# Designs tried in a protein design chat: miniprotein binders against q53ft3. Part 14

Target 1, 195 residues: q53ft3
Amino acid sequence: MFGCLVAGRLVQTAAQQVAEDKFVFDLPDYESINHVVVFMLGTIPFPEGMGGSVYFSYPDSNGMPVWQLLGFVTNGKPSAIFKISGLKSGEGSQHPFGAMNIVRTPSVAQIGISVELLDSMAQQTPVGNAAVSSVDSFTQFTQKMLDNFYNFASSFAVSQAQMTPSPSEMFIPANVVLKWYENFQRRLAQNPLFW

## First folded at step 3 (miniprotein)

Design zcA
Fold by ESMFold2-Fast, scan of step 3:
Structure zcA (fold): chain B 195 residues (1-195), chain A 90 residues (1-90)
Amino acid sequence: as target 1 above (195 residues)
Amino acid sequence: SEEDLRKLQELVERAKQENDIELAREALELAIEVGDTETVRQVLEVLLEIARQQKDPEIVEEAVEIVLEAAQEEGNEELLRLAQEIVRQF
């Protein structure tokens, strides 16, 4: 049903099913892992209205699992990359694996996938930097910067009748700025934006 | 550059004809550098076929790692999608 990929390691496609709606991958030597990719195999889709919440877990100093929500996979977005470096600070999050008696081994972390209602998933907030939010955040930042620049530049537009000769000053036609804005927006729109 | 694109296509064709992993890796790195996502796909498919013939999954795993690292550094969702597609086929 699911695959887990870590750079430099064999892809895992045989998750351990620990409940009807819960699946786990083991990540040995997790201290060396910066990112994991979780994806759906093309053979079995989620049931209608369902998706997968992706969690990361490592053993704390007491050997107890600390689960953190990384993000989601759905039929519409069947893969996601997650940054797990820096998530070993001991901050836990609310999670559906609380009652699971998963045996912990030192240096072994886990990826957990919980099949959940899409409506419930929409109300959850992943850990700050874990999701593919680096690409999404960059796109959002770029769009806001693009809008800010265009609005700022346009605020200085003057008609030819309002121009005062200034030999040291350069001018750019407003239409050139507009063409740049429209072309850049078109390119940004080609990036898939999901929540 | 146009010269880079021509060199890239030559490397891909030779890697495919000769089942040469080193040429395929060189083509992969060049395709990523010039931003030619379609050629990245073609090279990954060549490496997938070589891996199947040699029964050595590490060939594909190493190539996917290169693509994944580039996807992360560039914020390129298309490269991430390609890595996922190749892993699924494999």
Scores: ipSAE 0.000, ipTM 0.154, lowest interface PAE 18.5, mean pLDDT 69

Design zcB
Fold by ESMFold2-Fast, scan of step 3:
Structure zcB (fold): chain B 195 residues (1-195), chain A 90 residues (1-90)
Amino acid sequence: as target 1 above (195 residues)
Amino acid sequence: SEEDLRELQELVEEAKQENDIELAREALRLAIEVGDTETVEQVLEVLLEIARQQKDPRIVEEAVRIVLEAAQEKGNEELLELAQEIVEQF
């Protein structure tokens, strides 16, 4: 169902199922991990209305698990990259200057995936900076659409001297297209929901 | 075939010149199917550069997913290493 990738390590594809709706990957030596990728495997989708909440857990100084919500994976977004290096406590007792006299024991963290209702997931707030900076897909699509349309329309621009007579054809002055592009871009910047 | 490899390289070049994410992903899938690991790496670099320019990590997330699924299904260790490298570079 799920895979977990850490740069420089073997991909894990055999999550431990700890409940009917909960899966866990172990991350040994988590102090050396900067990024984790969580993704769905194969063609088995989540049931309708369901998705996966992705959590990260590390042991605190008392050995107690500290769970943090990183983000989500869904049928529409089946993979996600998370930066976890900023989420670790100040290394507790594993301070750099303690290394001379203390044998450092690798700690094991966990990635947890909880299969939940999309409505439930929408009410949760992921920890800040965990997800690699997400860009609004609508804004990205709209910017690309504006650029593509303007470039496409402009590629057909001809001077009056190059126009071929055709009474059934309609022509739009290039400056009108440019004005539309500039107006749309300005409005999108002020209010992305103006459409 | 050599003709297929040439056509694939033309798709990669066009995707790079146009910053066409959909075309790049098509080239990625074709490169995987043909077993051209060098072209897979080239397309991943193109997508990484587009992602950095547009500050859109979803481009990399989707590319990594495609490569990891193929690595799993084909048992291809080179694809796994390429996916790990892209994650590291991102």
Scores: ipSAE 0.000, ipTM 0.333, lowest interface PAE 12.7, mean pLDDT 68

## First folded at step 4 (miniprotein)

Design gL1
Fold by ESMFold2-Fast, scan of step 4:
Structure gL1 (fold): chain B 195 residues (1-195), chain A 104 residues (1-104)
Amino acid sequence: as target 1 above (195 residues)
Amino acid sequence: SVEELEKEIEELLREIRRALEYVKRIYEWAKKLLEQGKTEKALRALQLAYKWAQIALRRAKKTLEKAQELGLTELIEEAQELIQEIRELIEQIEELMEKIRESQ
């Protein structure tokens, strides 16, 4: 029913069911993750009056799981982007020892989705800065991801004079990438779920 | 007030009825998937429909309790009818899932 997307990684669409109303996605190497998108696949809606509470779990410094409520997905808002970089161990702390980096970072975290009644969800308070507050958060994230990819690919662009001969490598002209970018951007503006 | 609580119960019953309608749509969709030979997809849809129906049943039972506490006879009857309709749908979902398992 659900998908989980991290920029630069393959989309996950096969959540592991751990309870009748609970689903999880594993996030390996989560230290490198700043944002996670959680979304409904669009094939099965929630029944009216129901939705999904989205949680993030990581091992703390003692190896114990810490679950935090990030936000919600519903039929009316079937996708949400969450900033998790501020919730990880070792992020954002300034300390007087400066050059010392003694932070131990766990390798695997989880996204959990709990299917709940909307009335129950309304009584819960998400972690303050986790959710990206936006009317069109999925489209904005997808656009940023698209921009990031284009900028990354373009950073490898070289003039024909700077090319090193290599019969084992394939090259794509930069203007073909630009044409794809412009076409994708146009289509995304017309229908955010066209792909 | 009793009038405010009555309106709240009426809205809860309306929400549960909408939820049941969606579960019925998923059930009908699963039957069409079976006709197309998409057995695994149909089974997954039925498993989710079953869970949604169970949630609706629990919500309907709680709503019935609230109506009983206030002595609202018409809403008690409406809630009981809704509970019966949900139970019948759950039985239909269970039967279809069992038929799929037998065919595997």
Scores: ipSAE 0.018, ipTM 0.286, lowest interface PAE 4.6, mean pLDDT 74

Design gL2
Fold by ESMFold2-Fast, scan of step 4:
Structure gL2 (fold): chain B 195 residues (1-195), chain A 104 residues (1-104)
Amino acid sequence: as target 1 above (195 residues)
Amino acid sequence: SVEELEKEIERALRYIRRILEWVKRLYEEAKKLLEQGKTEEALKVLQKAYRAAQLALKWAKITLERAQELGLTELIEEAQELIQEIRELIEQIEELMEKIRESQ
């Protein structure tokens, strides 16, 4: 039902259901993540009157999970971008003398989605430093990621004249990447939240 | 419009039924794990199945209430049938979990 996207990583579409109303995505090496996009897959809506509260969790200095409310996704607003750079472990003022970083090995953080009644969600306040981006910001972010992917993938294209068969190597037609790019860009231009 | 709400309720019931089918598969998976002597793994799968079934039950009840408010007789009957199927599956899961606890 849900997807989770981080720039430069494979999209995740298989959330783990850890409770009757809770779904989780693992975010390994979360120290390198600044933004996370959470979205609903277009095939399965929430039941009428329901939505999803989106949480972020990271291990504190004692290894205990700290959950923070980032925002919401609903049938009417099925995607959102969240800034988590200010919420990472070791960031912010960890002592009264200013911001100091304790050297830590990056570990696994989580995005959690709690399926809740819309009325209950309206009673909750997301953390102030996890700003929800506007539709325009989301469109720009998505376009940049799409462009980055296309440019990266295209850098591996080779001409037929230069191809030498090698065991275990595969080649995909660059035209397939182009078709995907054009279709996604067209859909994004029509509806930035189609995804 | 009432017609749009009716379609939303129909979608909700379809979604919940898909969760029910997933829970049935988890239940069968747990039984196979028990036959293999993998009791710990079976309990984890049953716990997941139980929680998913409870979620489905909550959604089905909410959907039933909405259908009743709108007077959608056919969808009311469909939701009631779904709730009954979910309750029966929850009972089966609970019974299996209890048998496992007693055998430890």
Scores: ipSAE 0.048, ipTM 0.352, lowest interface PAE 4.8, mean pLDDT 72

Design ga1
Fold by ESMFold2-Fast, scan of step 4:
Structure ga1 (fold): chain B 195 residues (1-195), chain A 97 residues (1-97)
Amino acid sequence: as target 1 above (195 residues)
Amino acid sequence: SDREELIRAAKYAARILRWALKLARQGNTEKAKRAIELAIKWLRIIEERATTPEEEEIVEQAIEAAQEALQLLEQGKPDEVEEILQEAIELLEELIQ
């Protein structure tokens, strides 16, 4: 249901299910990771009133897991970018994974996803400034998506504007978003690194 | 609406069952079992949202197939599990259409 992406590594789409509502991804050599992207795999939504809480865990000096809430993914926001480089030496936050005895090696961190009611998620506060809107290769992904959409949409908008008495305004045909989506999905299927 | 919620839950259950099928094919029976159990919970939600006799019948058949898949996994019959899980998935796809 979920995917996890780290720049320079193979995308993970097969999370380990550790409980009926809990999923984890292993992050080996986590000290070299600055950002992670967590996303929903398809157009299949959460049932109404539900979403996913995203946690990060690393082993402390005693080898015990330290879990921190990074943020959320929902039907309205199905992907999120998190900066984890600043979170590898703090104390843990309150989390639903506390009672789990997850076998790990000292160099392996985890991303945890807990499927929860939206009302429950609203009561929780993510640690620090983990959510990221720009900076590195993940910013480049966003820029490429925006460039692709803009170029595709602009071809229709220019044609539409030529047919109106208000050339200072650009109009996008109703179906252009669907056509862009279909093209983008086809490209991703051919090359997952198209982004 | 009940129909929209039913379709959303059905899509989610179908996706979980496809994941269970993949796990069963890989010989990971414990994870497959847990995935099927999760799918049954979503099938129960669909059952509560079903408003037509046709919807109720399809959901009942899908639940029975998923439950049978759990029994077959416990009995160590993974090839038969694959067949039954595919049947459950096809039933949900018919419901979604």
Scores: ipSAE 0.000, ipTM 0.104, lowest interface PAE 18.8, mean pLDDT 68

Design ga2
Fold by ESMFold2-Fast, scan of step 4:
Structure ga2 (fold): chain B 195 residues (1-195), chain A 97 residues (1-97)
Amino acid sequence: as target 1 above (195 residues)
Amino acid sequence: SDREELIRLAKYAARILRWALKLARQGNTEKAKRAIELAIKWLRIIEELATTPEEEEIVEQAIEAAQEALQLLEQGKPDEVEEILQEAIELLEELIQ
């Protein structure tokens, strides 16, 4: 029902359901991630009056998850981009000027989505630095994400004559993906905050 | 396959019904009602994809259960609403197999 995308990585569309209303994506090597996009797939809308609260979790020095609220996705706003740099554990980067006395901890973070009432979501406060504030940064990331998604999806395109019957596979016409991509680029160019 | 598409949509309908159940338990009658109505719309679409008599019967029973849940919700019978919504969910789990 949800997708999770990091620029330069394969899109994830198979969230782990950990409760009736809770879904999780794993983010390996999260220290290299600056932005994450969370979006709804077109086939599964939220029930009326509900939305998704988006959380970010990374392991603390004891290996226990620390959860922080990043923001929300709803039927009216089915995608959101979050900056997770500054929410990461540890001191600095692996650059020469960063702290290098870090004990081996799992480098896997998680994105959590909790299906909640919109009224409850209105009373919650996301962490201050999670939302993307720069229009240029948002536009550049969104363009790269869009290119990555289109390239990934189209890399699996085959002609009807080349299709191999498979009960586990769905087929989306490449032309439909292309039309969506072009429409989204046009909308983004006209208004980068249209979503 | 066509069977896979039916299963995928059945999972989707079941998720909507689970959210309706959660809303009903929270006492949010209006949102629970809308969720059940949405689930019924999708069950009607799934009904058109059913090709075997067994599939057709399970989908029809799920629709009937969802409709009954909607009536019980309007009558203010929360325990019965939960029971019938759970029955509808179990029917869809059987369809998914």
Scores: ipSAE 0.000, ipTM 0.083, lowest interface PAE 22.8, mean pLDDT 69

Design ga3
Fold by ESMFold2-Fast, scan of step 4:
Structure ga3 (fold): chain B 195 residues (1-195), chain A 101 residues (1-101)
Amino acid sequence: as target 1 above (195 residues)
Amino acid sequence: SDREELIQLAEEAAELLQQALELARQGNTEEAERLIEQAIEELEEIERLATTPEERRAVRYAIRIAQWALKLLEQGKPDKVERALQLAIKWLEILIQRLES
């Protein structure tokens, strides 16, 4: 349902489902990460009145997870970018992942997504400076990048549907995300203002 | 087949929740409660029979929302009951669409 992108790395589209409404992406070597993009794949929308709360966790000095609320994704705003470079020394926020014991390797952080009612999400306060401003050029870049990905992936899905005798099924090739990412990076290198 | 059984149960559960929504709108809380409870029983059967994580997720969300609707109904909050039932029906629509794919 969800994807996670870090600049210079392969895009993750296969979240680990750890509960009926909770999904996790592992972020190895998190000390080198400044920003993380979380997005919906568009194949399964949230029901009306629901959305996803996005959390970040890192291991403290004792190896215990410290969870912080970064922000939200919804059907109306299916992508968000978060700055995580300044969060590793902060205090943890109240979070729905508190009862989970997830085994980690050293230097691995996690992005968690909890599917929640919009009313419940409205009562929560994300940590300061985590979400990139909606008027920020980096936020605009990220939204443009996700639009480009969706259009690219949809093109492949349409091609597959046309070739299939069972047109009720949609499949996106496993390497489409990688091909899109490499193509997008190349275009950005040629013209940094292309978004 | 298993898929046909799941589709039928999901459609029946959605019909029960739709009827409960209309009864709640009319102020018939006792009958609405009965239909929501019946729908939850059918949803629990779907959860038991579901084979994929995505199917189990959709039905679990529907169950939790329907249970929330029962609590709201007991508390006398009809506007919130309507919203909860609509959300549960939407999750069942997603489940049915996925099962028919």
Scores: ipSAE 0.000, ipTM 0.117, lowest interface PAE 19.2, mean pLDDT 68

Design gb2
Fold by ESMFold2-Fast, scan of step 4:
Structure gb2 (fold): chain B 195 residues (1-195), chain A 84 residues (1-84)
Amino acid sequence: as target 1 above (195 residues)
Amino acid sequence: SPEEIIEEIERALEYAERILEWALKLAQQGNPEKALRALQLAVKWAQIALRRAEQLGLPELIEEAQELLQEIEEIRQEIERQLS
């Protein structure tokens, strides 16, 4: 039902169901992650009157998991970008994952999604300003990632005259990268969650 | 696509069934209030599946969702009877 995206990593679309209303994604090497995107996959909506509370868990200095509320996804706002860099201690946060024994390694963080009543979600306060406006921020973030990738790949372009054959190296024509970039931008403009 | 929607209906039914299984365990462990809340969530997922199956006119999935909803209701009534 949910997906999770981190820049430079494969998108995850198979959350582990750990309770009747709770789903998690594992985030290895979480120290290198600045932003995470959480989104709803298909056309199946949340049940009437319900939405998803999005939590982030990382091991504290003692290696114990700390769950913090990042924000929400709902039928009206089915995607959200969260900044997880700079998050502080979560000892003050009460969360529905507190009593759960979820198998994880010490260096792996998790994104948790708890399906909750909208009325209950309205009474909760996310940690700081981890969340930003959903759809517009997601589109902006995706566009920045596209720009960054295209600029990075293009920075290695060389003219045919400057190429020296190397059997162990592979090369991709710059125009192929450009065509992919243009196609992706066009599709993104029509539907930000087309992938 | 229709195939994707069918897969989503099957996932919704699977979620409802898993929630029902957890509700039964909660009731068995002496947590009827949590069990009733879990059953309420299972009903909502089964109803989504039913509505989607009806939109596509898929009698097999409609029947499966209706049977699941009936089972959940019977279990809810039994738990409530034991509490009263």
Scores: ipSAE 0.026, ipTM 0.474, lowest interface PAE 7.6, mean pLDDT 73

Design gb4
Fold by ESMFold2-Fast, scan of step 4:
Structure gb4 (fold): chain B 195 residues (1-195), chain A 82 residues (1-82)
Amino acid sequence: as target 1 above (195 residues)
Amino acid sequence: NEELEREVERIRRILEWALKKIQKALETGDQELYELARKWLDIAWQRIEELKQRYPDSELVEEVERLLQEVEEELQRLEEQS
């Protein structure tokens, strides 16, 4: 029903269903994550009048989850980009010689999605400025990404007629598409807001 | 009880949505839509069972259980006519 994308990592499309209305994605090595994208897969819409509240959780010093509301996804707005770097704290020693504790703590953060009434969602306040992109900003990013893809791929277009009846058909080598994807991922990992 | 009222309203919306989508699926032959709507109907049933355990004397729970029964009867009628 949902997908989750972290810059520089493979996309996750198999959420863990932990209740009839609750879904979770695990985020290992969460300290290196700055942005996360949550989106709906196209074929499974919410029931009318319902949407998804998106939460972020990280383990505190005792290993207990600390849940924070990031925002929402709905049938009308099925994707959202969230900045989580400002939400996680440096609790616990980051210096190896500071605090000595041998407590077994979870090393995994989570994205949670709770299916809720739209009216209820309208009454909730997400944690300050977690949502990075408005609809306009997301549209601009998508357009820029598409333009970059088109310009890059078309520069390597190869005209060939072996697999089509029309010799005017243009074919792009798969390696060129992969090269663009890898370059884009690398840039996002270095600067998630490069667009 | 705000939590109970919220959950009951959620179930009512699921039941209404599922009935409409199953009707549409039967008219158009959209098997994926039919299966999706049936899945949400099953979810509504599970939620009603949970609410019955937590709020055994609730009139709101009784009303939404009646609505589920009504939806199932309407679906059976529609399937017989197709």
Scores: ipSAE 0.000, ipTM 0.302, lowest interface PAE 13.5, mean pLDDT 68

Design gs1
Fold by ESMFold2-Fast, scan of step 4:
Structure gs1 (fold): chain B 195 residues (1-195), chain A 83 residues (1-83)
Amino acid sequence: as target 1 above (195 residues)
Amino acid sequence: SVEELAEKIRRALELVQKWYEIAKERLEQGDVEEALRALQYAYRIAKWALKLAQELGLTELIEEAQELIQQIEELMEKIRESQ
């Protein structure tokens, strides 16, 4: 029913259903995530008078989940962009006693979707950091994400003469990244939901 | 149709402007090599758009493409002179 997209990662389209009205996506290494996009797949609409409340959860220092309401998706507004960079736990603590070998288990956050009555959703207040969601905002965000990804990928471009042969590594020609960028941007301009 | 091709040209010119902005950002970061590469991409796309607009007789798009090509060439020359 739902999809979840994070810049630079594979799209998730198979939410874990944890109750009749509750769906969850796992977000590993969430510290590196600034924005998430939640959207409906279009095959199964919400029942009449219902929509989805979108929540974000991360583990606190004791491993307990901290849930925050990000916003909503509905049949009339089936996609939303959320900024979560301000909602994550702070970076690991530092101390002056030199380097210590501290084993960190990768943190896993979650996006939760709760199917609720539209009237109930209208009474709820999303977290203080504004979640901006609209088709215009989605298009702007996607364009910035495309630019960011292209700039990031191209920053690793090396000439063939600079390469050290390595059978364990794969290399992508810079022009393949450019072709992907151009194609995706064209398709996005024609249909923002082409994916 | 001519309308569909005109739309493709407009999108191409929009991409040209984005590459031009990337080039300026790379220059601000001191990365002259990547700035020139970005300008080269912008130039190739702009030349393609110009050729297609000329074949279709789309005067407004011809003028827009020529103006962008001039801006790209001027920045390339400025970079060359500063080295």
Scores: ipSAE 0.000, ipTM 0.055, lowest interface PAE 24.9, mean pLDDT 70

Design n1
Fold by ESMFold2-Fast, scan of step 4:
Structure n1 (fold): chain B 195 residues (1-195), chain A 83 residues (1-83)
Amino acid sequence: as target 1 above (195 residues)
Amino acid sequence: SVEELAEKIRRYLEVVQRFYEKAKELLEQGDVEEALKILQRAYIYAKLALERAQELGLTELIEEAQELIQQIEELMEKIRESQ
């Protein structure tokens, strides 16, 4: 149901299903990886009230797995980009893979996806050293910023009849701001990363 | 029960508060990218908590969720201005 992509490598779409609600991808030579993209493969959504918690695991100096919560994928944000470079050993979160007998090869890291209730996911905190961006989350944030900017800019609008000449000030017609807003929204809807 | 649902909403708001504090810490460290990531998650959960509190008519939790949403929006706007 999930895919995993690393820049410069073949995309993985065949996760190892280790439980009914748990999926794992292997990341060989993980020391060379800066970012990992995790995404849902199709248009089939999670059931209402559910999503996926995304974990990262690497072998510590003793060969033991260190699981860390990176973030989440949901119907509202079906893809996410995670920065795994710079993660510290021993910085942990509670994880659902602790009781599982997952076989690991030395020098191979893993991405784990646990399908969970959104209520359970809301109680978890991702590690602070893992940066994440999601096309849908980014789009939602960008739309909110766009609305805030338009509202802010339009709050200064005055009609031509209300204008008093001031040679030292520049004025932008309100119509130009509206045109920019509409063009930006249109482009964002077609390609969230166009900007 | 309403009491059980109220407890879930309170747990959501506790998570939102933790995310908000973590975002502020990340900003102090200069990590704007991670701060925005966590604020986006905080916003989603705060909105969910607000929706559930409104459905149940829990004015205390509605007010708490609205306050947190405003704090998140103000911090995101501050980040936008400095970008």
Scores: ipSAE 0.000, ipTM 0.079, lowest interface PAE 22.2, mean pLDDT 68

Design n10
Fold by ESMFold2-Fast, scan of step 4:
Structure n10 (fold): chain B 195 residues (1-195), chain A 83 residues (1-83)
Amino acid sequence: as target 1 above (195 residues)
Amino acid sequence: SVEELAKEIYEALREVIQLYKEAFELLEQGDVEEALEVLQEAYELAQEALEQAQELGLTELIERAQYLIKLIERLMEFIRESQ
């Protein structure tokens, strides 16, 4: 149902379902990650009145997961770009030397998606600076294009189901969307400073 | 008949979507120039479909054609900016 994309890495399309309403992606070597794209794979919508809350989790100094709300994906906005670089080293640290003198071991972060009521989502506040909203024109354009492409695909699939007896032949296949994201990733990897 | 013309417009919009998919496949292969040519074909077909839908007052098809035109324009702009 969901995909997760990191510039310079293979796209993940097989989220681990950990509960009826919860899905996770593992992010190994997460300290090298600046941005994460989370998206729906297209044809399977959320249930009526529901959407997905997107969380980022990393192990704290005690090895306990720290979950932070990054934002949301919905049938109307099925993809989102998140900046996580600011959420790693400085989350709750009050010590100037915390990051400089911490003994680091390889760690795995997670992206979590929780299917929640839209009303409940509206009452939540994502962490500051997580959603990428304006400073990079290319990133803004890409985000808008992703949103529009998925919205169109969903709308077309519904309309096609009403117009023909064989709607499956007319909707945009998930692999086409996936390949578009792979192209996007390849372009970013060629010039990562433009991300 | 209006039904026959509506069907033709709908089929034209389906072709626009197919051309849009072809453009993505060409981009995957690094064939930027060919992708732009295919998008131009899609653009022209979508504009023709829009004109026909407007003449017939078919609001749903007008909205779909306008959406596809915007989508094509955005991808063309993206390609240009990425060169």
Scores: ipSAE 0.005, ipTM 0.147, lowest interface PAE 11.8, mean pLDDT 65

